# VH-VL binders against q9umr5, part 94

Target 1, 268 residues: q9umr5
Amino acid sequence: SYKPVIVVHGLFDSSYSFRHLLEYINETHPGTVVTVLDLFDGRESLRPLWEQVQGFREAVVPIMAKAPQGVHLICYSQGGLVCRALLSVMDDHNVDSFISLSSPQMGQYGDTDYLKWLFPTSMRSNLYRICYSPWGQEFSICNYWHDPHHDDLYLNASSFLALINGERDHPNATVWRKNFLRVGHLVLIGGPDDGVITPWQSSFFGFYDANETVLEMEEQLVYLRDSFGLKTLLARGAIVRCPMAGISHTAWHSNRTLYETCIEPWLS

## First folded at step 24 (VH-VL)

Design xk6
Fold by OpenDDE, fold request of step 25:
Structure xk6 (fold): chain C 268 residues (1-268), chain A 123 residues (1-123), chain B 106 residues (1-106)
Amino acid sequence: as target 1 above (268 residues)
Amino acid sequence: QVQLVQSGAEVKKPGESLKVSCKASGYTFTSYYMHWVRQAPGQGLEWMGIINPAGGDTDYAQKFQGRVTMTRDTSTSTVYMELSSLRSEDTAVYYCARVAVPYSDYPWGFDYWGQGTLVTVSS
Amino acid sequence: SYVLTQPSSVSVAPGQTATISCGGHNIGSKEVHWYQQRPGQSPVLVIYEDSNRPSGIPERFSGSNSGNTATLTISGTQAMDEADYYCQVWDSRTYVFGGGTKLTVL
């Protein structure tokens, strides 16, 4: 039988938002037990990501326990960061494929309608004033805000991304790396026409330097230092990159072609 | 200044199809899902379905499955709702309505509405 | 099917408080939205997610939701508040509207 699939949603999503993905999985892999975790839906997705990690952990532990052969994770947008953190804190996870679906894995730094909606008077250039404050870090979107022009603030104030990246020293860095490396495959999905993830290469662990030049994964310090295991994963052939053009952010989980090309191969 | 401008009133015969347009302006068209809601004369509001302008994916109310088609044209920021096999009971004002939260479909309210399009189905 | 029940009509004198109920099984676990529809006009969102007011909606509009009843409250009711009011929820696979309440300002 097929391994169970666990789906973690993104910002402002509902579990029902993934009805197309469920349909595709059922059609192509009949009998697969798919669980779209119905936690932190809607506005609750703004809660701190560590809180979300704890909640999702409680939900996935029983599922993993019932699946000794392993499970697959499909984690969309913000959910991709939640899942990465989840795999970092769990010393006994059995994730075969971790599918990061258009996730800002290396952070977010863009003017989107999310910002316009949440912070109508703020642009990305000024959001550091909010996001790197104590109260700002109580919002999920600030937990992975990565301002390339305020690196010191990011490194010191980011209570989530900087930690799971191992960019700031912490006592769990080595253990988290060890745990994350338990993953069978890391499947990175994203594309240039996303329109939300900024830069879109963040879905592939690329990101801006101080001049807003996009550097690839292999140029990132987290890779070079192997702070959370990216270099090790790549070396053992465990990282799969699946870029696709022509897909908007909200269509990554509903596009059939994307599913067949980038997701389906890793559900067997 | 978000605006949703719908096409004009229509008169149809039973068995025909209606197609109502909803042109959006004042915001990023592809960032917000769009709902269609109808209201029969003297009756309440009835949800018909939702479309994602970005990807074109849709979700229809069960009552209209097989008879309704929602589409969009990103180049003109316009959403369309087509209802086939019309009957007298389909006489109603049809509304497009924007979801209140960007990049999300459920369970949010509808924050902006079109002016409505009256479609009369009669022999 | 999930059903929302509203009174068909509510009457209030100017300046008084109008209360419109929306009944639904365990509706307190859902997010309720309220719409105002004046005669011949499109619906307008007046309350979202139980108790939040959109920009431009007067403070006299408020909402609450608990148990099996959501409530729209209009304090200091004015003549212009005369309209039909609809509650709305998302239920698993569909949006559900209440039957609507006609508010008459005497």
Scores: ipSAE 0.940, ipTM 0.964, lowest interface PAE 0.5, mean pLDDT 97
Fold by OpenDDE, fold request of step 25:
Structure xk6 (fold): chain C 268 residues (1-268), chain A 123 residues (1-123), chain B 106 residues (1-106)
Amino acid sequence: as target 1 above (268 residues)
Amino acid sequence: QVQLVQSGAEVKKPGESLKVSCKASGYTFTSYYMHWVRQAPGQGLEWMGIINPAGGDTDYAQKFQGRVTMTRDTSTSTVYMELSSLRSEDTAVYYCARVAVPYSDYPWGFDYWGQGTLVTVSS
Amino acid sequence: SYVLTQPSSVSVAPGQTATISCGGHNIGSKEVHWYQQRPGQSPVLVIYEDSNRPSGIPERFSGSNSGNTATLTISGTQAMDEADYYCQVWDSRTYVFGGGTKLTVL
């Protein structure tokens, strides 16, 4: 039988947003128990990511307990960060495949319609003033805002991304790394035509340097220092990269070709 | 400013199909889902379905399953709604309406509406 | 199927407060949106997510939602407020509209 699949949604999504993905899984892997977690939907997805991590943890623990052979995680957009954190704080998770579906794994730094909607008077160049403030960090979008021009502020004020990346020292860094390394495979999905994840390489742990030149995963300090286990995972062949062009951000979970190419192979 | 401009009124016969267009402007077309809602004369609002302009994926109300088709043309920022096998009961004003929140489908309200397209179905 | 129930009509004198109810089972657990539709015009969102006003909507419009009833309140009602008002919710797989309430300003 197929391992259970747990789906974690992104910003402003609902469980019903993933109806196509559910359909694809049911068609190609009949009998799979798919749970799209109905937590922090809609505007509630703006809650601090650590709160979300705690909520999702409470939801996945019983699912994992009933699946001793393991489970698969499909985590979309903001959900990908939630899942990575979840796997970092759980010392007993049994995740076989962690599928990061167009997630800003190394953070976000783009002028998107999300920003226009949330912060109508702010551009990405000035958002650091909001996001790296105490009240800004109460919003999920700011928890993974990564301004390459204000690295000091990011490192000191980011209450989520900097911590799960091990970019800022904290007492749980070693344990979180150990926990995250329990994952069987890390499947990274994204593409150049996403239009939201900025840079799109963030889905593959690439990101801007101070000159907004995109560096690859292997050039990142978090990789070089293996701060949360990327280097170790790569070395043991546990990282899968599946880039795909021609897919907009809102279509990653509804595109059949993408599903068959990048998601389906990891659901067995 | 956000604008949704729909095609003009149509007269159809039973059994025919209608196709209404909705041209969007003033915002990023692919960032917002689009709904279709109709209103029969003197009646209330009825939800027909939703389309993702970015991916083209759709979700239709059960009542219209098998009879409605929503499509989009990203090059012209236009959404289309086709309803086949028309009946007299399909006489209504048809509206396109934008989802209020970007990159999301449910459960948000509709913040901008087209001017409506009257379609009359009669023998 | 989920059903939203509105009164068919409400009348109010100018300057008075109009209250339009929208009944639904456990509607308080849903996000309720309200639309205004003047004769011959398209609907306009006046309240979203129970109690929020879009930009451009006068402060005299307010909304609440609890239990089995959502309420649209128009204080200091003006002649221009004469219209049909519809409540709306998302219910699992479909959007549901109320039957609409005709507000008459006497």
Scores: ipSAE 0.939, ipTM 0.964, lowest interface PAE 0.5, mean pLDDT 97
Fold by ESMFold2, fold request of step 25:
Structure xk6 (fold): chain C 268 residues (1-268), chain A 123 residues (1-123), chain B 106 residues (1-106)
Amino acid sequence: as target 1 above (268 residues)
Amino acid sequence: QVQLVQSGAEVKKPGESLKVSCKASGYTFTSYYMHWVRQAPGQGLEWMGIINPAGGDTDYAQKFQGRVTMTRDTSTSTVYMELSSLRSEDTAVYYCARVAVPYSDYPWGFDYWGQGTLVTVSS
Amino acid sequence: SYVLTQPSSVSVAPGQTATISCGGHNIGSKEVHWYQQRPGQSPVLVIYEDSNRPSGIPERFSGSNSGNTATLTISGTQAMDEADYYCQVWDSRTYVFGGGTKLTVL
């Protein structure tokens, strides 16, 4: 009776990361078919996001075909960007709930341990020199790096985020918007104690302006211009915001209260 | 520099519990999962489980399920492993170990190891 | 229940090439890590993900993995390489270690 659930992991993850989430779903929604996709695991999660989108697209097609009533997506961290791109590029997706679990939907600008590990001689203030180059765009984290102080470079160099946001002109923008708007609900989950997503409001389509002041989703140009359908989706009553404090980045999929409050209600 | 410093050797009786600490320094404690591995005298290595110090969630090897408890204290950057209902076959050196990759429970190799804690269980 | 099989010991002359095998069903589909452990010391990662060396591990250490066998190779073996060596994989939500191989440099 329950729609199948497809789970898409984040940077440096695998299906193992969702072991607790799978238990929660089994307890509250017994009989639900849950598929956690083991694609681009571990180091392969650094591959360009368009390559990941293509691979995940191939994997979800048969799952969606077997579920004509629809499926749900739970997409964690970097995986939320993969899933949003899937919603745009798939003419025939049947996603009811897209559950974005602490995903950098408006980008990332954090001096995190990821940055220190991947780019040990860089800081967030100068990473744009690497990320906004053809070489840098071959790495997934650079595909959604969003330096609020170099917006012109971001708009020109981004091979992924600026395109799926409709921030740079491209011939598929209208079709991608149409496809994205076929989703039943967009469930946005995140919180101030995440510690990785920077600003944490990126999980709710908020982001820094040039002064590093966070503007909420409704103040963003992509929302105001409705460039990929956020304004339309909100007006339809299809955007659900579920913030929760006290949860660190690696604990979103292993916190029972978070699951019960923000995820469970959308797994019809 | 990354350091994992464990508590000292212990002697226990069967039926008691052991509790080993692993104090981390030189890195952001909550950014890295911590593992526990033991080695019986003259024997190989045996994985016991993993803890996420950020959220405190755990996953234990089936052999130890029901006897092992892993906890952490973020204010002291310390992970604890407790093994209850000790038997003589629990005599081992207990290691904490860390992977190199932040925010990941992917099955990486263990780049960093504590010095080990010998626990002897004898009557 | 996944089993990794290693020879209990391997002996080589100094300067020769040592090979240490790690057998497992379809191990070639898994990522294999190798550890060196000297007496009374903690393990040291010497090969990760089949064939990669961590920083500070000499180039004479190499690894391969295909079919049902992963192999740690030490070329130009030195007395300081005398140690126990363990292979490791992940299977069925658990890390599995081989039983260990004692490398003796005669």
Scores: ipSAE 0.890, ipTM 0.934, lowest interface PAE 0.7, mean pLDDT 95

Design yk1
Fold by OpenDDE, last read:
Structure yk1 (fold): chain C 268 residues (1-268), chain A 123 residues (1-123), chain B 112 residues (1-112)
Amino acid sequence: as target 1 above (268 residues)
Amino acid sequence: QVQLVQSGAEVKKPGSSVKVSCKASGGTFSDYAISWVRQAPGQGLEYLGEVIPMFHTRNYNKKFKGRVTITADKSTSTAYMELSSLRSEDTAVYYCARTKYDILEGFSDFDYWGQGTMVTVSS
Amino acid sequence: DVVMTQSPLSLPVTLGQPASISCRSSQSLVWSHGNTWLNWFQQRPGQSPRRLIYKVSNRDSGVPDRFSGSGSGTDFTLKISRVEAEDVGVYYCMQGTHEPFTFGQGTKLEIK
């Protein structure tokens, strides 16, 4: 019997995006109970991520309870951050594999089509004025905006990413780290041709320094300080990095080769 | 000027499928979301779902239990709504409508509508 | 789903007189950032719906100033200060705060 799979969608998304993934899982792992959570679909995915975390938590708790052997999480794009937060706040989760599918795990900072679509009159260089305001932090997309040129603002105003990263001190940091470390494997998936996640290395906890040089996970303060457990996970062989080129952001959940290479191995 | 032009009236048998098109002009297609709303004769408005061409994302009213498929073709600036397993109660005028998402300015819900497409389901 | 309840459902009005339509939502339509996605649409006989008001009280371009929207939370109102013949039709409130989007039943405005 295969462990249940829980799927969490991304920004403006819904369960429909995972129809191919469901087919792949059904084909390769017959009998797997796959639950795609249709919460915060569409524009509601713009709601604060903590609100989403609470909603998704309510949905996954009963699923986990019925699966004492454990479950797998497949979390796409913004959903990957939601899932990481879920695993941080849940002291009793039983997640075996957390598959982060092209998620901006270390934040977002780019003049992408997505940014221009949502902020037609703004550039990444000035979005900090919006996103690091109390008003801006009421939008999910600002909850993981990570401006490398305004680190102080990020650290002080980010009400989500900075907290789950343990970059800003908070009373739950130690507990969240402990909770997150309950995960069996952290599978990080992304690639250079994504076109949305910026930098694409964010999916692997890489990110810009103050000079917009991309540093890898092992060079990040969150890793060096092990603020939420990355260093510990890596040390025990629990982090899997699966980069793949030639995949656009909207194709990560539908590409068969990607599934077979990066997802399927962790569903059994 | 913004305009949404829909395909012509359809007459379908129960159990069949219908696909209605909505061609947008007067703006950049990819900058907007296209939604579909229907109206049964003499009745109110019912939301079916939304497609965001830029993100290739779709969101549906779960009431339809997978019978609705909304797609978009950026190359032709056309959105489509397909309704399968048609029933007599699906007889309605189907509208496409445009929505602009702007975090700063707000959401422009259904600021422009198509002319409507009458879909009649009868045995 | 959020239920939108309009009243009245039928609204006969004398030309030149004011009209008022109420719309009540089963849940608050206010987002945490403060916006309220409540819209009003007009549908004249044989025509597509036309948006009159967005975000509770903002008139669309070309909408006469005799139309006004107000309200907050769960209670909203569309007012017409002086009804004209061209105002005949069905009016709908619509919420875009919660998925799926939902409309009121519609209010049929007729001239007495």
Scores: ipSAE 0.934, ipTM 0.960, lowest interface PAE 0.5, mean pLDDT 97
Fold by ESMFold2, fold request of step 25:
Structure yk1 (fold): chain C 268 residues (1-268), chain A 123 residues (1-123), chain B 112 residues (1-112)
Amino acid sequence: as target 1 above (268 residues)
Amino acid sequence: QVQLVQSGAEVKKPGSSVKVSCKASGGTFSDYAISWVRQAPGQGLEYLGEVIPMFHTRNYNKKFKGRVTITADKSTSTAYMELSSLRSEDTAVYYCARTKYDILEGFSDFDYWGQGTMVTVSS
Amino acid sequence: DVVMTQSPLSLPVTLGQPASISCRSSQSLVWSHGNTWLNWFQQRPGQSPRRLIYKVSNRDSGVPDRFSGSGSGTDFTLKISRVEAEDVGVYYCMQGTHEPFTFGQGTKLEIK
């Protein structure tokens, strides 16, 4: 039988957004128990990511306890950051595949319609003033805002991303790395036509340097220093990169070809 | 001039469905969330859920999960609320209202309301 | 669900006198250290609701100065310094801090 699948949604989402994904899983993996977590829906998806991690942790514990052979995570958009934090903070997680579905794993730095919708009078060049303040860090989008031109502020003010990336010293870094490394596979999904995640390579742990040139995962300090285990995972052959063009941010969980190519093989 | 104009009153039989429209004008439709609120005769206000056209997302009050569907059509600047398996207690005025999610200035909830649509459920 | 409890439910008042409506929530309405999504609406007879106050104490444009909002945490108040005939209607508080959004039961303001 197939391992249970736990789905974690993104910004302004709810379980409704994943109805097509559920259909695909039912068709290809009959009998799979799929749970789309109904937590931090709608407006509450803007709550601080550590608050969301705490709530999602409480929800996944009983599911994992019922499945001693392991579970899979499918985590969409900002939900992929929640899931990566879960892998770090849970000493006893039994996750086999962590499927990161167009998630801003190295952060966000984009003047997108989404940014303008939430910050109508701001631009990416000046949003650091809001996001890198105690007030701004109380909203989820600021927890992963990553301004490449204000890296010193990012490193000192980020309450979430800089910590789970191991970019700032903290007493739990060794334990979090150990916990993260217990995952069976890290499946990275995203593409150039996403339109929201900026740079889109953030979904693959790539990101801008100070000149806004994208450095790929293997060129990032967090990889080179193996600060939370990326280099170790890649060396084990446990990282799967599955880019796909032509998919907008809201369509990743409703595209059958994407599912069959990038998700289905990892739902053992 | 912001306006939310709703479709006309409806009389329905128990077990059927109703679909109420809400057309927005005087602003950019995609800049707002559209919410639905109902009011039974002589009673207070009850939130049903919302749609966010920009994100293609919808979120429902769990009390109505499985019976309510809230959608948006960006090309016509119109939101819709459909309630299925109607019961007599669903008799109410149904309102649409909008929300601006501005993090810097603060959330602006239900700053404009539609005129309301009476839905009567009876044999 | 967060329960919003208004008091009184019926408020007869003499023209020109002050009026006060209380709203209590079953949970704190603080989103962050500084923001609380508590709103007040007025529904005149036969009309749609109209927002009066947002973020606890901010008046909407076109709302008379005689309306004011205050409070914090779980306890909130709408005050009318001098009631006028046009103020007749039902007043609702609403919270937007927790899903689902919830309203108080309403307070019917009447002229004695």
Scores: ipSAE 0.807, ipTM 0.890, lowest interface PAE 0.9, mean pLDDT 92
Fold by ESMFold2, fold request of step 25:
Structure yk1 (fold): chain C 268 residues (1-268), chain A 123 residues (1-123), chain B 112 residues (1-112)
Amino acid sequence: as target 1 above (268 residues)
Amino acid sequence: QVQLVQSGAEVKKPGSSVKVSCKASGGTFSDYAISWVRQAPGQGLEYLGEVIPMFHTRNYNKKFKGRVTITADKSTSTAYMELSSLRSEDTAVYYCARTKYDILEGFSDFDYWGQGTMVTVSS
Amino acid sequence: DVVMTQSPLSLPVTLGQPASISCRSSQSLVWSHGNTWLNWFQQRPGQSPRRLIYKVSNRDSGVPDRFSGSGSGTDFTLKISRVEAEDVGVYYCMQGTHEPFTFGQGTKLEIK
C-alpha cells in the first residue's frame, strides 16, 4: 500500500550504508518496496554527475512505471544533486516526496577531511584552478564545487550545478523548471554538526556570500528569481525544512530520531 | 616503511566462516582504501571488494553477494575480510592491498600488498 | 564486468631477449574523457603481487627501466626490453576504471 522508495547514495557509497534506513522503513511502512540504486558505486561515484544522472534516469524509469501512484526519493549527500537533476530532466517523473538528506544543494566550499582525502595538496582557496577546468569537471566533487570568491569562473565553468540552479542561461531552463515543479514535496534535511557539507546550510539552499556570510534560501538569487522553482514551491507549501543538530555526515541514514522526525512522515 | 601484515593461515570446514586481518603501518590508515584480492592455487587474481575508513563505506564484487564483509578499525589501523558459507572453491590465498584516491595525481591502485593468508576449505 | 584478456598466457623467453604481453579490455578504460586506470603487476614464484606500472605507462619506484607500459582505449602492452632471470613469474593487467576492478588471466613468463 505504500509508495515505492528509491534511494540514491553519495560519494563512495553502496547499499550497505543504508541498511539501518531500510530497517526503519520496514518497521514503520511494512511492505514498502525500497530500491537502493546499484549504480556508480564506490569509485564510479566520482564520475561526472551528468553521466550519473543519465544512468540513474534509465534505472528509475521501470520503477516509476510499476508505480503509477508515485514514488519517493531519498537522496543522500551527492545523491541529492543527482536526484534534483532527475526531477528537472524527466518530464514523466512521478515523484511525490523528494527527501534530500544532507545534500550540498547550493554547492560545497570547505577544507574538510574528505577534500584532503581526494586533494591532499590543495586548499579550498586554490581548488578553483583544478575544479573550474575541463579535467576537474570530469570528477563529480568538482561538479558542485562553489567558490564564492571566484563566482565568474563558477558561472562559466560549472557543467552541472550552475545549470541545474538556473544560474547560467541554457535552452532547457524553462522545461527543467516545469519538470522540477511536478514534485509533491521537497524535504530538506541537514544540520550544523554534519562536518562535511560546508556551509551546512547548503543542504537548505543557503550559501556564502563574498564575505563568507551565509545567506539563507530566501536571500539567494536563485530563489528570488525563481530560476528553477524554489519560490513557487515554497509558496505552494511544498518545502519542508527539517534541521537536526548532533548528527555527523555518515550518520544521517542510521539515526532513528532523524528518521522518525524528518523522513517517516513523508513515506505515505 | 609501508607494511600490510596479515593474520596466519586457516583451515576451515565447508559452511563455516573465516575472518582475515590486515594491519597497516607506515602511513595514515584513513588516507587509503583497503581492498581484498584472492588467488586460488595455480590460478589468477580475483577482486573481492574494498573498505574506505574515511567514508566508512564498502563496495563488494557482486559475485560474492551476501558472503563477504569487509570492515576497518581505525584505532588499530586494521582492515578485516570475512567470508561466510565457505565452499571448497574458496580455498585460496587472500591478499589485502591499498589504494590512494588522489584526483590531481591520479588513482594509485594496489601500491602495497600484504603477504597473503592461505585459507583452506576441506571436509 | 569488464573482461581483461591477456595474450599470450605462457611466454617462454630466452635470457636477454625482449618480451611483450598484450592486455585487451571488453570496453574502453578511459575515465569519461580523461585518465585510464590500467595497472600491471608482477608475481614472482611464492610471493605477493608487486605493482610495476600504474596509469598505463608510469613505472613504480624501484622497477627497472627495462619495463615499460603503453596503450590506450582497450589495447595495452607491457614490454620487457631485456629479460633477466629475476623476471620469471606471472604478469597481470588490472583495470580500475570500472567497478568491479578486474584482472587479466595472467601471463606466465619462463626462461627457455
Scores: ipSAE 0.807, ipTM 0.891, lowest interface PAE 0.9, mean pLDDT 92

